# VHH binders against q9lmt1, part 17

Target 1, 351 residues: q9lmt1
Amino acid sequence: MLEKESDLTAMEKPNNKHAADSFSSEDLVSPVKKAKKSEEVSGGGEAVAAVGNREAEEDKPSFVSEEKKEFLVEADVAEDKGARHTMEDVWVVLPDASLDFPGTLRCAHFAIYDGHGGRLAAEFAKKHLHLNVLSAGLPRELLDVKVAKKAILEGFRKTDELLLQKSVSGGWQDGATAVCVWILDQKVFVANIGDAKAVLARSSTTNELGNHTEAGNPLKAIVLTREHKAIYPQERSRIQKSGGVISSNGRLQGRLEVSRAFGDRHFKKFGVSATPDIHAFELTERENFMILGCDGLWEVFGPSDAVGFVQKLLKEGLHVSTVSRRLVKEAVKERRCKDNCTAIVIVFKRV
Key: E = the ipSAE of ESMFold2; O = the ipSAE of OpenDDE; V2 = 0.75 times the mean of E and O plus 0.25 times the DockQ between their complexes.

## First folded at step 4 (VHH; framework vhh_7ocj_1)

Design r6 (at its last look DockQ between E and O 0.19; V2 from the best seeds 0.00; counts 0 for: pae E 7.8 > 2, unsure alone 55.0 < 65, placed apart)
Fold by OpenDDE, look of step 4:
Structure r6 (fold): chain B 351 residues (1-351), chain A 127 residues (1-127)
Amino acid sequence: as target 1 above (351 residues)
Amino acid sequence: QVQLVESGGGLVQAGGSLRLSCAASGSIFSSYAMGWYRQAPGKQRELVAAIYSGGSTRYGDFVKGRFTISRGNAKNTVYLQMNSLSVEDTAVYYCAAEYTYEVSGKRGDIYYTYDYWGQGTQVTVSS
């Protein structure tokens, strides 16, 4: 049955204009001059003897061509659906991306995308992200770290924009986390959104005492990615400022665990972002290998544990393809990972 | 710095049970794993049980279903329920944990992982 009401109003106004100013001026001028002069003097011719010009062999500066310490990059991937009905993980392994985008800088690209709510966001990111980063001006001739980071940021932004348009037109709501690596010559860029991770295995500094660190020193595990979960203080504050609510289960609106992802179009208004964290480092002889993994891998492996596992297999002389397969097999079969499990192992070899 | 404090060790008869507890204190950014190791006199330290961030567990081969590792309601606590104890289980039991810390370094490294160990708790099983 019932009713009614009502109106409320229109308020208007104001214009304000302001203004001008011009500042002008001045000149300053000056000067001058002078000239002088001359003098002559003449004197004498003594015939000092022809000391033999030993042609100083010009020590041609041996351009010690700084032998660009070339690092060989070997990488492979393994995946397993685990106990899930579907595989929502997708990956990219491009050890030589220069084939598609020529330049003087070596370019390699590796990525894992972990889809949630479906696979469509992960598949879209796989198809478009690298191309968008290249198109945004990823360096190919002259390495500039700031330019590279800017290109990665813009590539992520553009990828999410296009993905969201596709999400609307396609009627799907999928999201994806990402961990991405670009290698430009010896410079490594790691970008991530969500809870996919990159772990670097680094040798300890050799003490100044020339003793070969015996082959037994454990590699240090270094996490190169910041996790983006809604419950983390900085992410929580950002999400809350955007009007998002984090439930007692640590999920945004009771549904989403991560605070950064591609897609998730319904959560963008609550502060879900596709802006990655970016870490950059130089390859040295201390960098042994890197492990990229989805959340499923890192739920059953700590960083040090994963590094120790991979190090053991590499010391056995196993190929990186076998190492990646064994890592995922250990995660799923032995450690009973309940989620999709994807890992990329990237080995750095000095040539 | 993180400290691990073990409790619940002691003397028990064969066939008996003990519950070990480990509490982590300090500034913790992220925990990937917590676990228990043991070292008997004249033997190497061996894994007893570990629990990972996702809740997956692993056990030493000698455990044979006798022990159960679990997390407490507090994120930084782990328990080891030990049942059907035998004289061979006599050892010092050490809590271990893998943590990450945010570090500002010249190289721009974000997080280092560190392994922490407790002081150990004596478990003695009498015949």
Scores: ipSAE 0.474, ipTM 0.787, lowest interface PAE 1.1, mean pLDDT 85
Fold by ESMFold2, look of step 4:
Structure r6 (fold): chain B 351 residues (1-351), chain A 127 residues (1-127)
Amino acid sequence: as target 1 above (351 residues)
Amino acid sequence: QVQLVESGGGLVQAGGSLRLSCAASGSIFSSYAMGWYRQAPGKQRELVAAIYSGGSTRYGDFVKGRFTISRGNAKNTVYLQMNSLSVEDTAVYYCAAEYTYEVSGKRGDIYYTYDYWGQGTQVTVSS
């Protein structure tokens, strides 16, 4: 709920992922108050990230162009095994993700790969996905949203293709979900397969002017990702057309709950896909931070709850490294998350 | 349209018990949380209890172990068992839920979190 940042949503239920008992339609039924407005909004703050310096663009006054607002990106990750015997989550935090592909566009990359059946698919994705996306033509000079989405899509396809070859040769059955972020200059791209989530914390211009009821200007939580589970209509249709069976427990062939993942070699013939959903939005001063999390985090934190928790710590002046560690510690120690828990906090600071 | 249907309020003597229930209906993608808030005359609305999709719970400090939130077999339904009630518990109790639903359209649409509130049910504790 959005009354204050202390409002809390989502509490633990071990090994219980989202089910279709609530799902009926994806069409818009309720009044559309803010649909599609998040593509217009971005925010930031002061950062310690070592992202490239763009001061030359801002410090070179010219009639040729209007002032370009720069955002510093500050991010860190925390992880905890929880109650599991092993850690199958893998992560990437690259505030400067240019690698050997230099260019004038700032490039940052963050990802969580939630492994299942072992860590091997998640580790493969960590090593290969971003490089495959760069090699597929992720823009480095001229920002082009369609070209960026095409490069991301091809990167996922190539990564899964290579992973499946290794899986056959090595005899492994591992799979991994993914939630990924690329930041190109001022545009954020979010891509996902599976049930890990990305949540954006965004301020309201109205709340800044009229904070009558919500002293302290609470941030709004916006869920940027759609879950891919076998029971959801689009995913179910693909699976059934491929000859897959969705059991009464909501699992493909009685075993796999997610409908999209890297790997899961034996389920690919039944319609399990590595094709991501890809969304993009522009950063403005309204976007404050993002939280990426595996399903373990979101089983014990609602989006508004997590945003409020992080916002409070950032207002207390804590560095993003401490904030991410406290978020995961709260999930595991206080809220008793049983699954692996990984979170990345990405803070946008305006200059 | 998501609607929250509340029941179980009413008049009870101090020391007594009540059980509130709330069910969400309508088009939904997933629910992150359901719970209860209350508002006494002249007071601000305050959290009573919340239960999250993973089963974890939180309670307002004033509950002091007297209330229990639980989820029905349908995850869109929650109950609030209120024991050892006192006159200070007299208030309108609101069911609240946090849901995400998809906006219809082509790929690239951004999804939003939406908060829903019930109409409230009166709980009155007599001495």
Scores: ipSAE 0.012, ipTM 0.517, lowest interface PAE 7.8, mean pLDDT 77
ESMFold2 (binder alone), look of step 4: mean pLDDT 74; pTM 0.761

Design r7 (at its last look DockQ between E and O 0.36; V2 from the best seeds 0.00; counts 0 for: pae E 5.3 > 2)
Fold by OpenDDE, look of step 4:
Structure r7 (fold): chain B 351 residues (1-351), chain A 125 residues (1-125)
Amino acid sequence: as target 1 above (351 residues)
Amino acid sequence: QVQLVESGGGLVQAGGSLRLSCAASGSIFSSYAMGWYRQAPGKQRELVAAIYSGGSTRYGDFVKGRFTISRGNAKNTVYLQMNSLSVEDTAVYYCAAEYTVEDSETGIYYTYDYWGQGTQVTVSS
């Protein structure tokens, strides 16, 4: 039945204004200096006999330029929302990650951020982390592993600091796990927080003959990341020392599963950290490819299973874009991943 | 060293049930998958069932809802409840697991596939 009612109200405009300022000038000038000229002198021609000293051809040490074994890096990404209402994963694929920073070292960057409680932390990390790592002094001329690790650590710290400020001002509480890769020339740096993972596929034998023999030994799956869950002994001890309680469900304060993440502003006081683990290695002929994945991928794939799956598709001659798509499709459609699923496949080719 | 020990195999009549158990022991850093494979005489080894770290399961096409894989309450245990068994299910059943272990020399984590010795399942007509 009942009716009511109305009201309208419309208000209002305001205005202002100004200011212009100007600053100017200065000139500085000068100077000239001069010309000088001279002179001639002529002198004479004595024909001293060309004693043919057979200079011993000093065997110039053939600097065998260590042919910098150039590795071609091919990478692509796939994502699927899965059974979730929203997609909280974000990713970065930068084959050339130099941006505006000078330097001669090749730099590539790959990352997956898995958001929880929303996307805002993951999106913030995607926007700022790599820039903060570069700004912190990621090497671009002379590769120093210690300098690179320090730059990554500082980049993570700075990113979380800025993210937490944004979290407060924005009134949100989102967090994000991360798995990040930087490739500097032939050196690979893997950094992670939370339960996103990087898995390296490595050959067991250096075949002296550069022929990838088709019948090749199964690739070994190497997990390059340590998971940071509240239930794990080292993380549990750290969280408990910070006054956090791990519930029977394995969650910090009954809510958060991971012990390291960006954001999670309310859990920082309980010992949630954005400090990554960092693994560094050099690319050799044994490194075939790397898989980065969120927790959703690794819920339905083991590392060896994922390596076997990707290896099979690469042996079929499929492009990395197709391989990444098929990996995620297998996870979501065939293996019924119940979460968001994101994967980056990075293939290392010797040139 | 990681070891898998199977139990629960034996002789059963057609239409009967068995419950296989597998327990892993050793220095396991992380568990990603556990499962069961089978090999019948003159046939290739085939997947029966797998359970992943997230609790997702995968079954062979021949299972058709007859078998259920589950994790035990004990860490690194897996069960296979097999119902409505047929003569065609006669095989050696192998427990398999994918585990990460720490290399004591390098401190690097490696993932390996581990296999049990197998348990005989025989279904009589």
Scores: ipSAE 0.538, ipTM 0.801, lowest interface PAE 1.0, mean pLDDT 86
Fold by ESMFold2, look of step 4:
Structure r7 (fold): chain B 351 residues (1-351), chain A 125 residues (1-125)
Amino acid sequence: as target 1 above (351 residues)
Amino acid sequence: QVQLVESGGGLVQAGGSLRLSCAASGSIFSSYAMGWYRQAPGKQRELVAAIYSGGSTRYGDFVKGRFTISRGNAKNTVYLQMNSLSVEDTAVYYCAAEYTVEDSETGIYYTYDYWGQGTQVTVSS
C-alpha cells in the first residue's frame, strides 16, 4: 500500500554550522546602465509554447565526437484560478527559444506575468517583452553578461513605454508584475518587477557529513528576487519624491501595494517603475532546478518547503509537467490558496 | 545566529487551555513560515500549526478547531492557543521558522530553517 510518511512542510534543524556559500556578485540592482535603443515595431501573433524534454540522443556528427551541451533544460507550467473569479496570470515557457533568432548561443526563456486590474498588461508583456529584449541586443553569438543585462533592462523600458501608449489610447489602467528568466549558454539571468519570485534549488556541501549521499541531502533554497513593495525604503523614497502617498494600509494612494510593475498608468507619475532588478549566475552541477511563482504560490509555500516538494517528486521519476501540476494542485487544493496560482518548474539536467 | 525560544508549556488538566509563545532573536529580514510541531514519546514529529507570510494558516488534522496559531509581526513572536486539551496532546512542542537572510555581497536571499529547543506540555486526566 502507498502511504505518505513525511511532512514536506516540516521545518528542519538549522544546518548552517559549515561555511556558507554565496552566489555570483555580478551587477546586482545598481548601477544604472544605459541600454541600446530599439524603436522597431513588431507585429504578428505570438504562440506560447510549453515543452518538457527527457534526456535525448546526442547531437553528434557521424565520425567526430564533440560535446555541444553540458546540460538540458526541461520546464513546464501549471496554473489555477484558485478562489478568484478571474485568471490574470500569464506565462511563457520556451526551453529552447533560439529558433526565433539564429546564433550559436542557446537561449531559453520563461516568465510569469501576474496581472492586476485585468489581463491586458500581462498579455502585452507576454507578446512584447522577449522580442524587445532580443531587439535590444540580447547576445546570440558570443555571451557578454553586461550586454545581456543592458538588453534586458532596455527591453523592460521599451515594453512599458509601448504598453503605456496603448493604455492611453485604449483607456485602461491594467498593470502586471513580472518574474523572468533567460538562459544563455551556461548563464541564467533573472529579472523581476513586483512580488512574484524565483527560487533556485542548489545542492549543498556534504564534506562534513562524510557518510551521507547527495541523494539524501535536502537541496538549499535560494531566493533570487527582491520584492518591490511601496513600503520598502528605496521604493518608498522614490514614491514620496514623486508626490505619492503611502497610506496606513501600506499601499500607494491606498490602492497599489507593489512599487514596480508594467502599466498602472496613473501610478507612474507617483514613482511606480518598470525598471527590473537583474541577477545572473552560472549553471554548474550544483543547480538542480528553479521554481518561478506568483505571490499566490508563496503565500502557502515557503521556499525550502517548495524546493523539498519538487525535489521529492523529481526523485520519484515524475516528469516536470506532472511536477508543476502537483505543486499548484497542492497549493490550491490542500493548502487552500485563494489567489491565482501559477508556477513554472525549470529543471537542469546533465547530458 | 537566529534562536527560537518557546514558553508557556507545563501541566494542565484535561479540558484545560494553554498558550504557547515562541520568540525569535537575531537578524531576520522576513519569514515565509513559522509554526509549531509536536513529538510524543514513540511517535514521529508532526505538524500542529503553521502560519505563512500574509497570514494563511494550516493545522494538523488532529487539531479539530481546538488550536489557533497567530503571529505578532512587531514582536517577531508566534503564539499557539490550545483549548480543550486531552491526554493525547501530551508532547514536546517545538517552534520552527523559515527565514531569509540577505547576502551583502550578492544581494541574494538565502533561506534557513530554525528550530527551538522545545517546551513540554503535559495533560493530566
Scores: ipSAE 0.137, ipTM 0.625, lowest interface PAE 5.3, mean pLDDT 78
ESMFold2 (binder alone), look of step 4: mean pLDDT 79; pTM 0.781

Design r8 (at its last look DockQ between E and O 0.58; V2 from the best seeds 0.00; counts 0 for: pae E 7.3 > 2, unsure alone 60.7 < 65, grease 24.9 > 24.2)
Fold by OpenDDE, look of step 4:
Structure r8 (fold): chain B 351 residues (1-351), chain A 123 residues (1-123)
Amino acid sequence: as target 1 above (351 residues)
Amino acid sequence: QVQLVESGGGLVQAGGSLRLSCAASGSIFSDYAMGWYRQAPGKQRELVAAIYSGGSTRYGDFVKGRFTISRGNAKNTVYLQMNSLSVEDTAVYYCAAEYYTEVGSFYTTYDYWGQGTQVTVSS
């Protein structure tokens, strides 16, 4: 049956203009000076016989300019929603990150953000993290590893701070794990929070006999990231000291599996942190490629298995774009990954 | 050093079942995966089943739902329940595991293999 009503109103609020100001001027001019002239003189001839001192050509040490062994970086990404209703993974592939922040150091950036509880935290991190790291003083002229690590740490901190503010104002609770790579010339920085991983494929030590071990030696898989799960002893202790409870299912408060993430604003009081682990290494001839992946990839690939899979495809001469697509396709279609699956393959080529 | 010890192999009639067990011993940190491979006479070693740290599984194409890999309640144990066995399943079955350990600032992976257990399926 019932009923009614009503109204209320549209209020207008207003204009304000203001104008200010002009600052000006000045000229400064100055001056002149002129001088001077002279003069001539002439004098004479004596032909002193220049005894040809054969200056020993001092063997100028050939500064073998250490030809900065330049590495080309080729990278691409693939993603698949898998069996999930939504894609919560977000990625960045920026082989030349110098466009926005010029400098003499080569800068490349790669990242995967795996969102949970939604995509908003991952999208926010994608938009802001790299810029915050650059703004925090990521080296662009002179490589300093300590300065770079400090910039990465501050970039993560600032990104999470801004993300949490946005989370509150937006009324959402999303979180995101991250695996991030910065390449500054030949120095690689790997930062992660959560359970996204970076895996390096490295050649075995060249036997002393300079023989490039034939194309058949298996690459070693090196995991460059430490997982941050609530159930792990160090993380568990930290979470418990913050008053968090890890349930029998290995989840913080029965809900969150990871102990470090962007966002997750309700879990911050229980010790969830956006502080990354950071590893740095120099590119050498031993570094062949790197695989970045979300948890979905690593649920169906071990590190050595993934390295073997990628190595096989690269040996077939496939482009990195095809390799990344096949890796994700293998994970989702053949290995039945039940989650979102994202992978970045980064190939290091010596020139 | 990690050692993998297989058990549960033997002689079984066609249509029968076996349960293989693998136990890892030694200084075990964490595993990324455990699995079973097999090698028949004159054939290449092939994947039978693998289970990853996340609990995901994969199987060889020949398994066709006949075999199930699972983790034990004890750390670093894996089982392979094999049902509906056929003569073609006759092989040496090897347990394999991918482990990782800290090396400096990184984690290095290591692959370990068991000695193998003979599975013979009679007609």
Scores: ipSAE 0.108, ipTM 0.635, lowest interface PAE 2.2, mean pLDDT 86
Fold by ESMFold2, look of step 4:
Structure r8 (fold): chain B 351 residues (1-351), chain A 123 residues (1-123)
Amino acid sequence: as target 1 above (351 residues)
Amino acid sequence: QVQLVESGGGLVQAGGSLRLSCAASGSIFSDYAMGWYRQAPGKQRELVAAIYSGGSTRYGDFVKGRFTISRGNAKNTVYLQMNSLSVEDTAVYYCAAEYYTEVGSFYTTYDYWGQGTQVTVSS
């Protein structure tokens, strides 16, 4: 089945009669209500206490010397419906993702949500996931990798919890995969559920050889994400222990190929999870750019192929907006991708 | 670690057909790309055909519908059916795979190449 189908039936709505609780849950997760946990002054960025803390330090901080690395982050997205009648991919590009949670750490956020059975789960995740991650304590002042990962985990859990409540009250069965990036200062966090991928383009050498080797060599593609499909051993074990059946076509109950997703309400009892894999790494001069893509992109591009395509265009001096558009156009028009195709290109520039 | 072995090359008259096979002897996950490249004397190596996860395919512009790439049952064998061959198709044909495996916290990609099989098309 190439078409996305919704199991939405009018008979589902009468069986889930707690609309008041669902409405309250929707209001509770709105960005405005969550943002009210922030101090009023932090919205303007004029807190004197934060500035005073930086200026009070004496000279000679010789405990740990650290070279300051300044990176500009430039990113853009492109999408195409492909040959589908609907567009069920949804995306987020927030180079400044602070919202109402100000702080000294740069915060950027990028995501692709690949919807199935409809767009509603992907749209819910777009609206709520990042806010839920911020509300769960994503660091905004002092970077702590363990705290950041914990906030991301809780954000995914809370988002799915609230999404499932909305799914019940709205009578829909939509699901969505996710590939997400947060950049806090110089650290990159990648989280995924499902089969969308994040690929990093990284140089293979340091600045030892100078302008001859680094300028001419193809960048190495590093796949940052592991796919979550029902047939893969870890995922299959969880599904089968929950009573799920993986059919000969490789799908859970004959229907769902992915083993992790937001939503998919009726498959949650068979072990479908919204728990992400999370990885983190430091930006250095070796990390040139990232490509986030839905499964449609990766059906027609291998990781090294996509990195080479993007690298060529960046070397020609094209802006990231043009690069993302050409990547998706190549996938759909030249390589005949039939599925929805969405890509985010994130470029790291040292200044 | 992956080894690729091509077979099926040989001499054929113009207008004829050949079927190339590539057997992979290592472990390859189903989401790897595999493909065929060729190199004629005095020319650079060029893409002939690639097959990606999910079965999507890509062909070099010169193929013009004459060749078909496919995967075998175990996804460890890739075939290239070549029809309507012409003298310009004379080359060494190489099987290639983009393979990746976990290295620390990430997956690193590798390009693997076979030794090549000669295809010669006579007039």
Scores: ipSAE 0.013, ipTM 0.521, lowest interface PAE 7.3, mean pLDDT 78
ESMFold2 (binder alone), look of step 4: mean pLDDT 77; pTM 0.791

## First folded at step 5 (VHH)

Design a01 (framework vhh_7ocj_1)
Fold by ESMFold2-Fast, scan of step 5:
Structure a01 (fold): chain B 351 residues (1-351), chain A 125 residues (1-125)
Amino acid sequence: as target 1 above (351 residues)
Amino acid sequence: QVQLVESGGGLVQAGGSLRLSCAASGSIFSSYAMGWYRQAPGKQRELVAAIYSGGSTRYGDFVKGRFTISRGNAKNTVYLQMNSLSVEDTAVYYCAAEYTVEDSETGFYYTYDYWGQGTQVTVSS
């Protein structure tokens, strides 16, 4: 029998490469950093934050907070460079980020930064974003959802500001996408720029006075993030208002696939934004786990398939560290992921 | 608002070939994977083949080397080329696709699996 031709064709596709792989820093002029037009268009990150906040606030009357379950948060990460020669993904796994601040609200923090054009922007974000979010007023004693969202927005803004200054003095043009999670008390905040995704596994629905509405295997995959690619209608419109041009191959100024990223200093004037979309929701016994992944993972796993894969391994009693490694191994070895592949699995255990 | 329509099933003798087609209609703005499952009477539904957004493919061990999944030019059509068919391949074959839908009230993106109605494949000895 002939070998699988579809596998051969897939392995030779250039479309799985980051836009940054198609250019060098020497191809870019040194433009002034100006993003004035994007400010009139981009209620995007704030609008998405408002929608997420609306759901959390509308669903949860104040007196119902007493019904929330405490969870032990267990998480681990796995990574593989795939068919690439370099690893430009970096990550953060802090299941108790409040360790440096005794007596404060429980805080867990997880992130994947997917670098393009080098790993310097991703490394900077890993080192500085969480600290900048804390400095911007992330709640420490009593949770205020509005204050938390404002701190995350300001943290992203400040991180990009400082990163761009460093990129000018260092003479580099690296960029990075981000998917970030903060768990404050019993609330989850998900922030993203670019094409990395967060997926939630959530059990069957039930009303306070009702029975379970679903039977059998109850886990539903919920995508918590919106991709920011130049080809997508909302981002395309925003880029065009900023004077950016999207080429026939779907790239901003013929180079960049993503429309939001840290860094990418030469593309800021064309509408590349570091403003995240933010979603917030209550953590209840329905939330089982989350999967954070770079674009490489999601190109070979559908969200429902990834949830089913992780659920099966967790039911077999495997630790989260083993589950994360097996997920990435499946993506790279069995499903032929060609790109850097990084995944974080976050498990909520009821106490 | 997505429909999957299968075609190409039928009766074939052992050692023969069939080509199944699945056409998706409606609004598909974000699809992560398309694939084929099969179910024989009294058995659980099992994965036959899947093709992902990047073009990577995955196959069940029972069909590896005999079946090939591919995507049409519009990316809304998936094919399953079945060669060297055996009696063990007799089943109803279902097309499936993952689709992401934005909930307008919450802004969350719910992933739904869409399934075709199935097409019967019968392999005689």
Scores: ipSAE 0.068, ipTM 0.554, lowest interface PAE 6.7, mean pLDDT 76

Design a02 (framework vhh_7ocj_1)
Fold by ESMFold2-Fast, scan of step 5:
Structure a02 (fold): chain B 351 residues (1-351), chain A 125 residues (1-125)
Amino acid sequence: as target 1 above (351 residues)
Amino acid sequence: QVQLVESGGGLVQAGGSLRLSCAASGSIFSSYAMGWYRQAPGKQRELVAAIYSGGSTRYGDFVKGRFTISRGNAKNTVYLQMNSLSVEDTAVYYCAAEYTVEDSETGFYYTEDYWGQGTQVTVSS
C-alpha cells in the first residue's frame, strides 16, 4: 500500500549549480579523503584470493572465489531532442564488452557524450574513446585501480589530441562533455568531463531508530561525478592562470558553460581540459542501479527524484528499456525539458 | 544543521490570496530542489510545487495556473504565491528541501530530504 504524495526524494536540483556554489575550503581536502576511503574500502573488505586479486584466484583458488556472487548487468538508453531541431547527444551501451577486454570476468561500457556547437566532437569520442582506453592498457591492469585510472586518463588525452587534429583539418570547433562507465569484474570506473552526471542508487538495510516503521529498502542517490565549471576553485585557478576570463554568470570567455570538454579548440588556450575526474568503487549487493544523464535530464530531475522514479518502475516489473524511455518521456513531456535529453539506466542484478 | 521554517499561513476567504515563505538555515545552498507539499485531513500528502536548479518548476495538476513558486537564493527562501484559493486548498502546507551530504564512506555526495514543521492554510467558503 503506497502513499505516493509523501515521497520527497523526488525533489532535487537538476543542473547541480548549487553544488559548485556550496564548495568550501573543505572541498580542497575532500579528494584526498575520497581516494583514501575508496582504496581502503576496495582493499579492506576483500580476502587476498577473492574479488580484488585475480592472480591469487588463478594460482590458489579459495572458497571465497568459488562462492562469490556474480552480477548480471541490464542496461538501455532513451533519447529525445526536446525543443531543439538537432540531436547532439550520442551514447554507448555495451552491457557485454567481454570480447574487447581479454582477462576480465565481466566487462561493460556505457557513455553519454553531450555535443555543443555541433555533434562532430561527440561522434568522434563515441568512435574512439573506448578503443583508446583499451589500447592504453585497461584490459591488463584490472587488479590495480591506479593503473586502470592511468589507462582512462591516457585514453581521454589521446582521444582529444586526435580530435583536435581532425577539427583543424576539417575546419570545425565542436565540443562535447562526457560521462563514461567501465565495469570490470566487480569494479566500476566512472570518468567525467563537463556537466553530464552519473548517479548511483544504493540500498541501505541498516535499521533506523524506532521513530518510523520498517518499509522496503530505501535507496540513496549517490552523485558519482563532479561538474566541471569555471566557478569551482581548482577549475577557476587553472583557467585564470591560462589567461581565461570568467564572466559574472560563470562562463569561460562569456561563452562556455563547462571548464572541461573534448574539442572546443578555441578555448584550449584558456584552460579547457579533456582530463577527466575518475572514481572507482566495488559492486556489492547494496548497488541497485545507475543513471547516466546529460544536463538536459538533470535540469528537471534531481538525483533522488530520478532514483525514486526508476525504482518505482523497476518494482512494477518494467524492463530497463521501458524504464529508460519513461524517464526521458517524463523529463521532456511532463517536466518540459527543452534541451536534448539522453539517459542510460544500468541495473545490477545478483545471480 | 539544516532547518526549514514556514510562515505566511492563515485563514482566507475563497477567491483570496496567500503567500507562503520557507526560510532555510544552514548549508541549504547545496539543495537540489525546494518545494511545497500539502496534506488535508484524511488525505495523503501531495506535491503542490517544486523549484529546481536553473529555475525549472513543477506543479500539481490541481494548482496549475493559480499558484507560483519562486526562490530567492540570496535569502535561502522559497515562496509559494497562492491565488484564487478554494475550500479544497485547505491543508497543512509543508516546505521541503533536498540537500547534498558528503558520504563519509566514499567521500562522494548523497542526497537527504528535509521537512519543515508545516503551516496551516484554511480557506472559508
Scores: ipSAE 0.029, ipTM 0.542, lowest interface PAE 6.3, mean pLDDT 75

